# Ledger of designs, part 25: VH-VL binders against Isomaltosyltransferase (ctsY)

Target 1, 124 residues: Isomaltosyltransferase (ctsY), of Sporosarcina globispora (Bacillus globisporus) (q8rqv0r968to1091)
Amino acid sequence: VEYEAEFGVQSGVSTNTNHAGYTGTGFVDGFETLGDNVAFDVSVKAAGTYTMKVRYSSGAGNGSRAIYVNNTKVTDLALPQTTSWDTWGTATFSVSLSTGLNTVKVSYDGTSSLGINFDNIAIV
Key: E = the ipSAE of ESMFold2; O = the ipSAE of ESMFold2 at other seeds; V2 = 0.75 times the mean of E and O plus 0.25 times the DockQ between their complexes.

## First folded at step 16 (VH-VL; framework fv_becotatug)

Design s1x (from r6 with light chain W94Y; at its last look DockQ between E and O 0.62; V2 from the best seeds 0.00; counts 0 for: pae O 4.0 > 2)
Fold by ESMFold2 at other seeds, look of step 16:
Structure s1x (fold): chain C 124 residues (1-124), chain A 120 residues (1-120), chain B 107 residues (1-107)
Amino acid sequence: as target 1 above (124 residues)
Amino acid sequence: QVQLQESGPGLVKPSETLSLTCTVSGFSITSYYVHWVRQAPGKGLEWLGVIWTSGRTDYNTPFTSRLTISVDTSKNQFSLKLSSVTAADTAVYYCAREWYGYSYGPFDYWGQGTLVTVSS
Amino acid sequence: EIVLTQSPDFQSVTPKEKVTITCRASQSIGSNIHWYQQKPDQSPKLLIKRASQSISGIPSRFSGSGSGTDFTLTINSLEAEDAATYYCHQSYKYPLTFGQGTKLEIK
């Protein structure tokens, strides 16, 4: 199941369309201030370990973003440099989710680095 | 402290090459792009171009045959060369930093600018 | 290329009045417009980014609005120090372009 960043709850960030190759109707940029984030309501039928995929672009270098589940930080996700700002990568990690509704945030916090273009997440 | 400073000859003869450097400090050149912008006396702002980390350049259309932008990452210096100059190239030349977290974004810090006069 | 047309070219204004400056893009650019202030013999200063987003350290009397092709910079209570030339700038597509400028003078 895919969740487009531009349809998440945006805090301090904004939707843009000025780089080709995004899914949906746009991507999110403007992660510049601590606490800037996109939040998603992710519902799963069973508690367990899921694979989270983050589609992103990081044209200036190796970036990172903090991932929160239900207001608890679960990792600092590495976002390796992409060839350009119009080239998209996928970063993958395992996430533990509770039965039912989970709030998942992709956040710029004190351990995060660089600007990135954020396209979507997928939970599998 | 973020600083950008343009430097180079203030007077250039017609048909010669204008050569400028922009020395930057207080930020990582791998996290920001620096652009060149000029302003003829009493006129508006004109974007010249940028160099990306990959070495790719983007230049404004009128300058594609005359403009070369380069970077020396070991010295935190960007360079601009504009060949075959005429009086129309007389301007204040700025380097400007693109806003963190964006590309293509606004310019948040500008150098003080350097006036280049093209005359005999 | 994307042409930005500002209006007016020049305006003589009285302190405490509301001032509006418009910028029209030749095609839709979403919210990829930015506003700068330039005082005589100074470098441009960023006032507003992404059409309406505020910049830390810029007085709250400056605001921006618009999306698509039509954008407005508003100074809600002009101060004498706001006498300057104002530029819009698009970051939607290279080559980057600026509006021709709007000069504000104090009566």
Scores: ipSAE 0.265, ipTM 0.748, lowest interface PAE 4.0, mean pLDDT 90
Fold by ESMFold2, look of step 16:
Structure s1x (fold): chain C 124 residues (1-124), chain A 120 residues (1-120), chain B 107 residues (1-107)
Amino acid sequence: as target 1 above (124 residues)
Amino acid sequence: QVQLQESGPGLVKPSETLSLTCTVSGFSITSYYVHWVRQAPGKGLEWLGVIWTSGRTDYNTPFTSRLTISVDTSKNQFSLKLSSVTAADTAVYYCAREWYGYSYGPFDYWGQGTLVTVSS
Amino acid sequence: EIVLTQSPDFQSVTPKEKVTITCRASQSIGSNIHWYQQKPDQSPKLLIKRASQSISGIPSRFSGSGSGTDFTLTINSLEAEDAATYYCHQSYKYPLTFGQGTKLEIK
């Protein structure tokens, strides 16, 4: 199940289309101020460990973003440099989710680095 | 405070290499991208290229064979070299910082510019 | 290459009046247009980003609008200090390009 960044709840960020290869209708850029984020409502049938995939582009270097679940930070996710801003990578990590609704945020906070282009997340 | 300052020889002979530096302060050169832009006398602005924090460069098409942009992190300096110059390369040369968090984005700070004249 | 065409090239304007400068892109660029002011013997200064987003420290009389191919910079009540050349700039696709400029003079 994929959640497009441009259809998430955007705080301090915006949708752009100036690089090819995104899914959906665009991607999100503008992570520049602490607390800038995209939030998703993720519903799962059972509590447990899921794989979260973040599709992104980081053409200038190795970036990172903080991941929050239900307002608790769960990791600083490394976003290794992509070949260019027109290529996309996938960063993967394990996340614990509660039964039912979870709020998942991809956030720029005090441990985050670089501007990156954020395309989508997938929960599997 | 953010500052960018261009420097280099103001006069270059035809067929030689134009060489400039951009010295920066007030920001981390590992977190921002610096571009080079020029302006011929009485003319508009022309983008030349950029160097990314990875060391990768992108150059405007007419300059791909002649332009080299580099960085010396220990001196907070960006360098521009343009080989085989002609009178058409006479311009004010600027370095400019890209707004954080965008690719591609606007330029929020510019150097004062340095005039380079190509003549014999 | 994306061509940006500004109108007018030159305008002599009366203080306190509203001034409109247009920028037309040769293809759709969304909101990836930015506006700069360049006073004589000075470097360009960013006025508006992403078509309509304000910049801290820029007087509120400057505003921008548009999306796609047609963009406008507006100076709502011109001041004498606004005499300058104005450029639009696209950041949609390399090579990055600028409009040819619009020179404003005070009558």
Scores: ipSAE 0.447, ipTM 0.834, lowest interface PAE 2.8, mean pLDDT 91
ESMFold2 (binder alone), look of step 16: mean pLDDT 91; pTM 0.944

Design s2x (from r6 with heavy chain Y33W, light chain W94Y; at its last look DockQ between E and O 0.85; V2 from the best seeds 0.00; counts 0 for: pae O 3.3 > 2)
Fold by ESMFold2, look of step 16:
Structure s2x (fold): chain C 124 residues (1-124), chain A 120 residues (1-120), chain B 107 residues (1-107)
Amino acid sequence: as target 1 above (124 residues)
Amino acid sequence: QVQLQESGPGLVKPSETLSLTCTVSGFSITSYWVHWVRQAPGKGLEWLGVIWTSGRTDYNTPFTSRLTISVDTSKNQFSLKLSSVTAADTAVYYCAREWYGYSYGPFDYWGQGTLVTVSS
Amino acid sequence: EIVLTQSPDFQSVTPKEKVTITCRASQSIGSNIHWYQQKPDQSPKLLIKRASQSISGIPSRFSGSGSGTDFTLTINSLEAEDAATYYCHQSYKYPLTFGQGTKLEIK
């Protein structure tokens, strides 16, 4: 199941449509100030390890974003350079989630780099 | 502090190549994109092109065959070359930095500009 | 390419007036419009980004509004120092384009 970035709770960021290939109605850009983020409410039936996929574009180089689950940082996710800003990559990592509702946040913090375009997350 | 400064010859003869440099400081040239913009005397602003941190360039369509934008990271310099110039290329030339965090964004810092006159 | 048409081309104003400048895009660009001030013999200065977002250090009398194709820059109470040419700029797609400019002068 996919969670579109433009329908997440946006803090310090905004929705844009100026590049092709996004899912849904747009993507999120404007990660410029420490703490800028998009948050999602992710519900799972059972506690356990899930695969999280982050769809993004990073046309200027290798980027990164911090991932938080329930306000605890779980990784600095590498976002390898895409061929252009009109091509999209998927970064994949394992995440531990509690039964029921989890808050997942894609954040620009002190360990993050570059501007990136953020399209969605998927939990599988 | 962020600074951009254009430099180069102020006079270029028709059919020659206009060559300018933009020297930058106060920011990482691997994290920001620098554009070139020009303004003919008494006229509006015209975007010329951009170089990305990867080295890829995008040029405004009328200039594709004549324009070369490059970067020398060891010198913190961006360069513009415009070949086969005519009087229509007389303008103030600016380098400008794109706002951090946006894939296509506004220009937050501009150089002071340098006037290039194309005259025989 | 996306054509930006500003109105008016020129306006003679007195201090403390409210001034509006419009920019119309030839196609929808969302909020991907930015406003610059350029004084004679100076470089452009960014005033407003993304249609309505403020810039640190810019006086609060400057504001922007609009989305899609129709955008407005407002100077709520003009100061003498605001005499300049104003440009809108789209960052929706290449080639990047600017409006033709609006010159404000003090009477």
Scores: ipSAE 0.435, ipTM 0.840, lowest interface PAE 3.0, mean pLDDT 91
Fold by ESMFold2 at other seeds, look of step 16:
Structure s2x (fold): chain C 124 residues (1-124), chain A 120 residues (1-120), chain B 107 residues (1-107)
Amino acid sequence: as target 1 above (124 residues)
Amino acid sequence: QVQLQESGPGLVKPSETLSLTCTVSGFSITSYWVHWVRQAPGKGLEWLGVIWTSGRTDYNTPFTSRLTISVDTSKNQFSLKLSSVTAADTAVYYCAREWYGYSYGPFDYWGQGTLVTVSS
Amino acid sequence: EIVLTQSPDFQSVTPKEKVTITCRASQSIGSNIHWYQQKPDQSPKLLIKRASQSISGIPSRFSGSGSGTDFTLTINSLEAEDAATYYCHQSYKYPLTFGQGTKLEIK
């Protein structure tokens, strides 16, 4: 199940199409101010630990983004440099989710670095 | 405080190579990209090109055969070389920083510019 | 390449009035347009990014609008210090391009 970034709830960021290779109708850029994020409603049938992945581009260098679940920070996700802004990588993380609806955020916070292009997030 | 400063000779003879340096401070050259832009006297702005940390360059089409952009990370310097210059290359040359958080974004800080005159 | 055509090329304007400057792109570029002010003998200064997003430290009389191919910079209640040349700039696709400029002079 994939959650396209351009259809998440965007705070301080925006949808763009000025690089090739994204899925869906675009990607999100503009992570520049602390607290900028994209939020998703992720529903699971059973509480447990899930592996999720972020599809991203980081042409400027090794980036990072904070992952929040239900407003609690769960990790700083490393986003290793991609060959170009038209090349996309995948980064994975583990998260505990409650039965039913969970809010998952990909966020720029005080431990985050660089501009990145964010394409989608998915349960592996 | 973010600063960009262009430097180089103000006069260059026709057919020679124009060589400029952009020295930057107040930001990490691994987190921001610096572009070169020029402006002939009384004319508009013309994008010349950029270098990425990978070493890849992107040049405006008319300059592909004459332009070389490079970076020296140990000196916080970007360099521009334009070969085989003519009077048409007389311009103010700027370096400009791309806005943080975007790939292909606006330019938020510009150097003061340096006038290069191509004349015998 | 993407051509940006500004209108007008030149305008002599009355202080305190509203001024609009247009920029038309030769193809759709979403909101990937930016506006700069260049005063005589100075470097360009970013006024508006991504068609309509404000820049800290820029007077609120400057605003931008549009998407796709047609974009507008608006200066509400023009001031004498706004005498300058204004450029639009697209960041949708290389090569990056600028409009030809719009020169504003105060009457």
Scores: ipSAE 0.360, ipTM 0.815, lowest interface PAE 3.3, mean pLDDT 91
ESMFold2 (binder alone), look of step 16: mean pLDDT 91; pTM 0.943

Design s3x (from r6 with heavy chain S103A; at its last look DockQ between E and O 0.91; V2 from the best seeds 0.00; counts 0 for: pae O 3.5 > 2)
Fold by ESMFold2 at other seeds, look of step 16:
Structure s3x (fold): chain C 124 residues (1-124), chain A 120 residues (1-120), chain B 107 residues (1-107)
Amino acid sequence: as target 1 above (124 residues)
Amino acid sequence: QVQLQESGPGLVKPSETLSLTCTVSGFSITSYYVHWVRQAPGKGLEWLGVIWTSGRTDYNTPFTSRLTISVDTSKNQFSLKLSSVTAADTAVYYCAREWYGYAYGPFDYWGQGTLVTVSS
Amino acid sequence: EIVLTQSPDFQSVTPKEKVTITCRASQSIGSNIHWYQQKPDQSPKLLIKRASQSISGIPSRFSGSGSGTDFTLTINSLEAEDAATYYCHQSYKWPLTFGQGTKLEIK
């Protein structure tokens, strides 16, 4: 299941379309201040380990973002440099989710780096 | 205290290479992108190019064959070289820092600029 | 390349008046426009980012508006120190471009 960043709950960030190759109607940029994030309501039928995929662009260098589940930080996700700002990568990691509703955030916090363009997440 | 300072020769002969440095302080050169912009006397601003934190560069189309932007992290210096100059390259040259968190954002800090005159 | 056309090229204005400067983009750029002030023999100074967002340390008499192709910088009560040239700048698409400038002169 894919969750487009531009349809998540945006805090301190914005939707833009100025780079090619995004899915949906745009992507999110403007991660400039600690706490800037996009939040998603992710519902699963069973507690367990899921694969989270983050589609992003990081044309300036190796970036990173913090991932939160239900207000608990679960990882600092590396976002390796992409060839350009019009090229998109996918970062993948395992995430534990509770039965029912989970709040998943892609956040810029004290361990995060660089500006990146954030396109979507997928939970599989 | 964010500062950028351009320096280099004020006079360059036609057909030679214009070389400038931008010395920076008060910010991490691994986190911010530095652009070069120039302004011919009495004219508007012209974007030249950017160096990303990885060292990759993007140049404005007219300059792709003549422009080199680089960084020396040990000296906190960015460099601009423009080859085969003509009188049309006479301008004030600025380095400018991009606002954090964007690709192609505004420039929040500028150097004071250095005038380069191309003349015999 | 995206062309930014400013209007007017020049304006002579009495102190305390409201001044508007326009910037028109040759294609839609969302809110990816920024405004700078440049006083004689000085470097540009960022006034407004992303069409309408304020910058810390910039007087509140400066404001911006617009989206898409049509953008406006407003100086609500002009002061003598505002005599300068003003530029719009787009960050939507490579190559980055500036408007041709608007020179304000105080009567």
Scores: ipSAE 0.375, ipTM 0.819, lowest interface PAE 3.5, mean pLDDT 91
Fold by ESMFold2, look of step 16:
Structure s3x (fold): chain C 124 residues (1-124), chain A 120 residues (1-120), chain B 107 residues (1-107)
Amino acid sequence: as target 1 above (124 residues)
Amino acid sequence: QVQLQESGPGLVKPSETLSLTCTVSGFSITSYYVHWVRQAPGKGLEWLGVIWTSGRTDYNTPFTSRLTISVDTSKNQFSLKLSSVTAADTAVYYCAREWYGYAYGPFDYWGQGTLVTVSS
Amino acid sequence: EIVLTQSPDFQSVTPKEKVTITCRASQSIGSNIHWYQQKPDQSPKLLIKRASQSISGIPSRFSGSGSGTDFTLTINSLEAEDAATYYCHQSYKWPLTFGQGTKLEIK
């Protein structure tokens, strides 16, 4: 199940289309201030460990974003440099989710680095 | 305070290499991207290229074979070399910082510019 | 590359007048346009980002509008210090390009 960044709840960020290769109708950029984020309501039928995939572009260098689940930071996710701003990578990690709705947030916080373009997340 | 300052020779002979330095202060050169832009006297602005924090560069098409942009992080300096210059390369040369968190985005701070004249 | 065409090239203006400057892109660029002011013998200064977003420290008389291909910079109640050349700049696609400029002079 994929959740497009441009349809998440955006705080301090915005949707743009100025690079090729995104899914859906655009991607999110403008992670410039601490606390800028995109939030998603992720529903799962059973509590357990899931694989989260973050599709992104980081054409300037190695970036990172903080991942929150239900208001708890769960990782600083590395977003290795992509070959350009028009190429996209996927960063993957394991996440523990509760039965029913979970709030998942991709955030620029004090441990995050660089601007990146954020396309979507997938929970599998 | 964020500052950028261009420097280099004011006169360059045709066919030689133009070399400029942009010295920066008040921000981390590992977090921001610096572009070079030029302006012929009495004319508009022309984007030349950018160096990303990784050291990767993107150059405007007409300059791909002649332009080199580099960075020396120990000196807080960016450099521009333009080879095989002609009178058409006479311009004020600016370095400019891209707004944080965007790429490509606007330029929030500019240097004061340095005039380079290409003449015999 | 994306060509930005500004109109007018030149305008004589009176203080307190409302002034508009247009920028037309050769293809749709969303809101990826930015506006700069360049006073005589100075470097450019960013006025508006992403078509309409204000910049801290820029007087509120400056505003921007538009999306797609047609963009406008507006100066509500011009002041004498606003005599300058104004440029639009697109960040939609490499290579980055600027409009040819619009020069405002006091009459």
Scores: ipSAE 0.516, ipTM 0.867, lowest interface PAE 2.4, mean pLDDT 92
ESMFold2 (binder alone), look of step 16: mean pLDDT 91; pTM 0.938

Design s4x (from r6 with heavy chain S31H; at its last look DockQ between E and O 0.76; V2 from the best seeds 0.00; counts 0 for: pae O 4.4 > 2)
Fold by ESMFold2 at other seeds, look of step 16:
Structure s4x (fold): chain C 124 residues (1-124), chain A 120 residues (1-120), chain B 107 residues (1-107)
Amino acid sequence: as target 1 above (124 residues)
Amino acid sequence: QVQLQESGPGLVKPSETLSLTCTVSGFSITHYYVHWVRQAPGKGLEWLGVIWTSGRTDYNTPFTSRLTISVDTSKNQFSLKLSSVTAADTAVYYCAREWYGYSYGPFDYWGQGTLVTVSS
Amino acid sequence: EIVLTQSPDFQSVTPKEKVTITCRASQSIGSNIHWYQQKPDQSPKLLIKRASQSISGIPSRFSGSGSGTDFTLTINSLEAEDAATYYCHQSYKWPLTFGQGTKLEIK
């Protein structure tokens, strides 16, 4: 199941279209202030370990973003440099989700680095 | 207090290399990209290039063979070298920062600029 | 390369009037246009980002609008201190470019 960043709940960030190759209607940039994030309501039928894929671009260097599940930080996800800002990568993380509703956030924290363009997440 | 300050020689002879330094303070250089922009006397603004935090550079087409932009992260210092200068390179040279959350985006703070005159 | 054409090049203006400045891009750039004010012997100052987004510390009389190819900067009640040259700037595609400028002078 894919969740487009531009349709998540955006806090302090915004949607842009100035780089080709995004899915949906755009991507999210503007992670300027600590705590800026995109949140998704992810509902699963069974508790367990799922694979989370984050589609992103990081043309200036190796980036990172904090991942929260139900307001608990679960990792600082590495987002390796992409060849350019028009090239998209996928970073993968195993995530534990509870039965029913989970709030998943991709956040700019004090441990996060570099601007990145955030396209979507997939839970599988 | 965010500051960008350009410095370097005000006079450069034709065919030589123009060398400028942009010293920055009041912000983390890992959170901003620094661009160089120039303005010939009485003319508009011309984008020269940018250095990304990885060290990769993007240069405006007319300058790709003459321009070198670099950074010394330990000194919060960006450098510009423009080789083989002519009178057409006489301008005020600015460094300007772009918040790294945009790729490419606006320039929110600019240095005061430094005039470089190319003359014999 | 994306060419930005501003109109007018020059305008003589009276305080308290509404002033509009236009910027036309040679191709669609979404909302990736930014506006700067440059007073004589000063560096440019960012007024509006991404066509219409306000900047902290900039007077509310400055606003921006448009998308695609046609953009407008509006000063809805001009003050004498607003006499300056105004530039639009696109960040849609390398190489980054600026409009040629619009100079506002007080009548």
Scores: ipSAE 0.236, ipTM 0.734, lowest interface PAE 4.4, mean pLDDT 89
Fold by ESMFold2, look of step 16:
Structure s4x (fold): chain C 124 residues (1-124), chain A 120 residues (1-120), chain B 107 residues (1-107)
Amino acid sequence: as target 1 above (124 residues)
Amino acid sequence: QVQLQESGPGLVKPSETLSLTCTVSGFSITHYYVHWVRQAPGKGLEWLGVIWTSGRTDYNTPFTSRLTISVDTSKNQFSLKLSSVTAADTAVYYCAREWYGYSYGPFDYWGQGTLVTVSS
Amino acid sequence: EIVLTQSPDFQSVTPKEKVTITCRASQSIGSNIHWYQQKPDQSPKLLIKRASQSISGIPSRFSGSGSGTDFTLTINSLEAEDAATYYCHQSYKWPLTFGQGTKLEIK
């Protein structure tokens, strides 16, 4: 199940289209200030471990973003440099989710680095 | 507090290499990207290129074979080298900082500029 | 490459009047346009980012609007120190480009 960043709840960030190859209608940039984030409502039928995929571009170098589930930080996700700002990568990690509704955030916090372009997440 | 300052020889002979430095202060060069822009006398602005924190560069197409942009992180200095110069390369050269958090973004701080004249 | 065409090239203006400068892009660029002021013998100064977003320390008389291909910089009540050349700049696609400039002089 894919969740487009531009349709998530955006805090301090914005939608842009200035790099081709995004899914949906755009991607999110503007991670300028601590706490800037995109949030998603993710519902699962059973508690357990799921694979989260983050589609991103990091053309300046190795970036990172903090991942929160239900307002608890669960990881600092590495976003390795992409070959350019016009190429997209996928970072994956395992995430524990509770039965029913989970709020998942991709956030720029004190351990995050660089501007990145954020396209979508998938939970599988 | 944020400052960028270009420096280098004001006169360069045709066919030689133009070499400039941009010394920066008041911000981290591991977080911000510095671009080079030039302006021929009485003319508009022309983007030359950028070096990203990884060391990768992007150059404007006409300059791809002549332009080298580099960084010395220990000195907070960016460098520009433009080889095989002609009179058409006479310009004021600026370094400029990209606004943080965007892919390509605006330039929020500029150096004062340095005039380079290409003349025999 | 994306060509930015400004209008007018030159305008003689009176203090206190409203001044409008336009920038047209050769293709749609969303809101990826920025505006700079350059006074004689000075470096450019960022006035507006992303078409309409304000910059801290810039007088509120400067505003921007538009999206797609048509963009406008407005000076709502011109002051004498606003005599300068104004440039639009696109950050939509490599290579980055600037408009040719609009020079404002005081009548």
Scores: ipSAE 0.580, ipTM 0.878, lowest interface PAE 1.9, mean pLDDT 92
ESMFold2 (binder alone), look of step 16: mean pLDDT 90; pTM 0.935

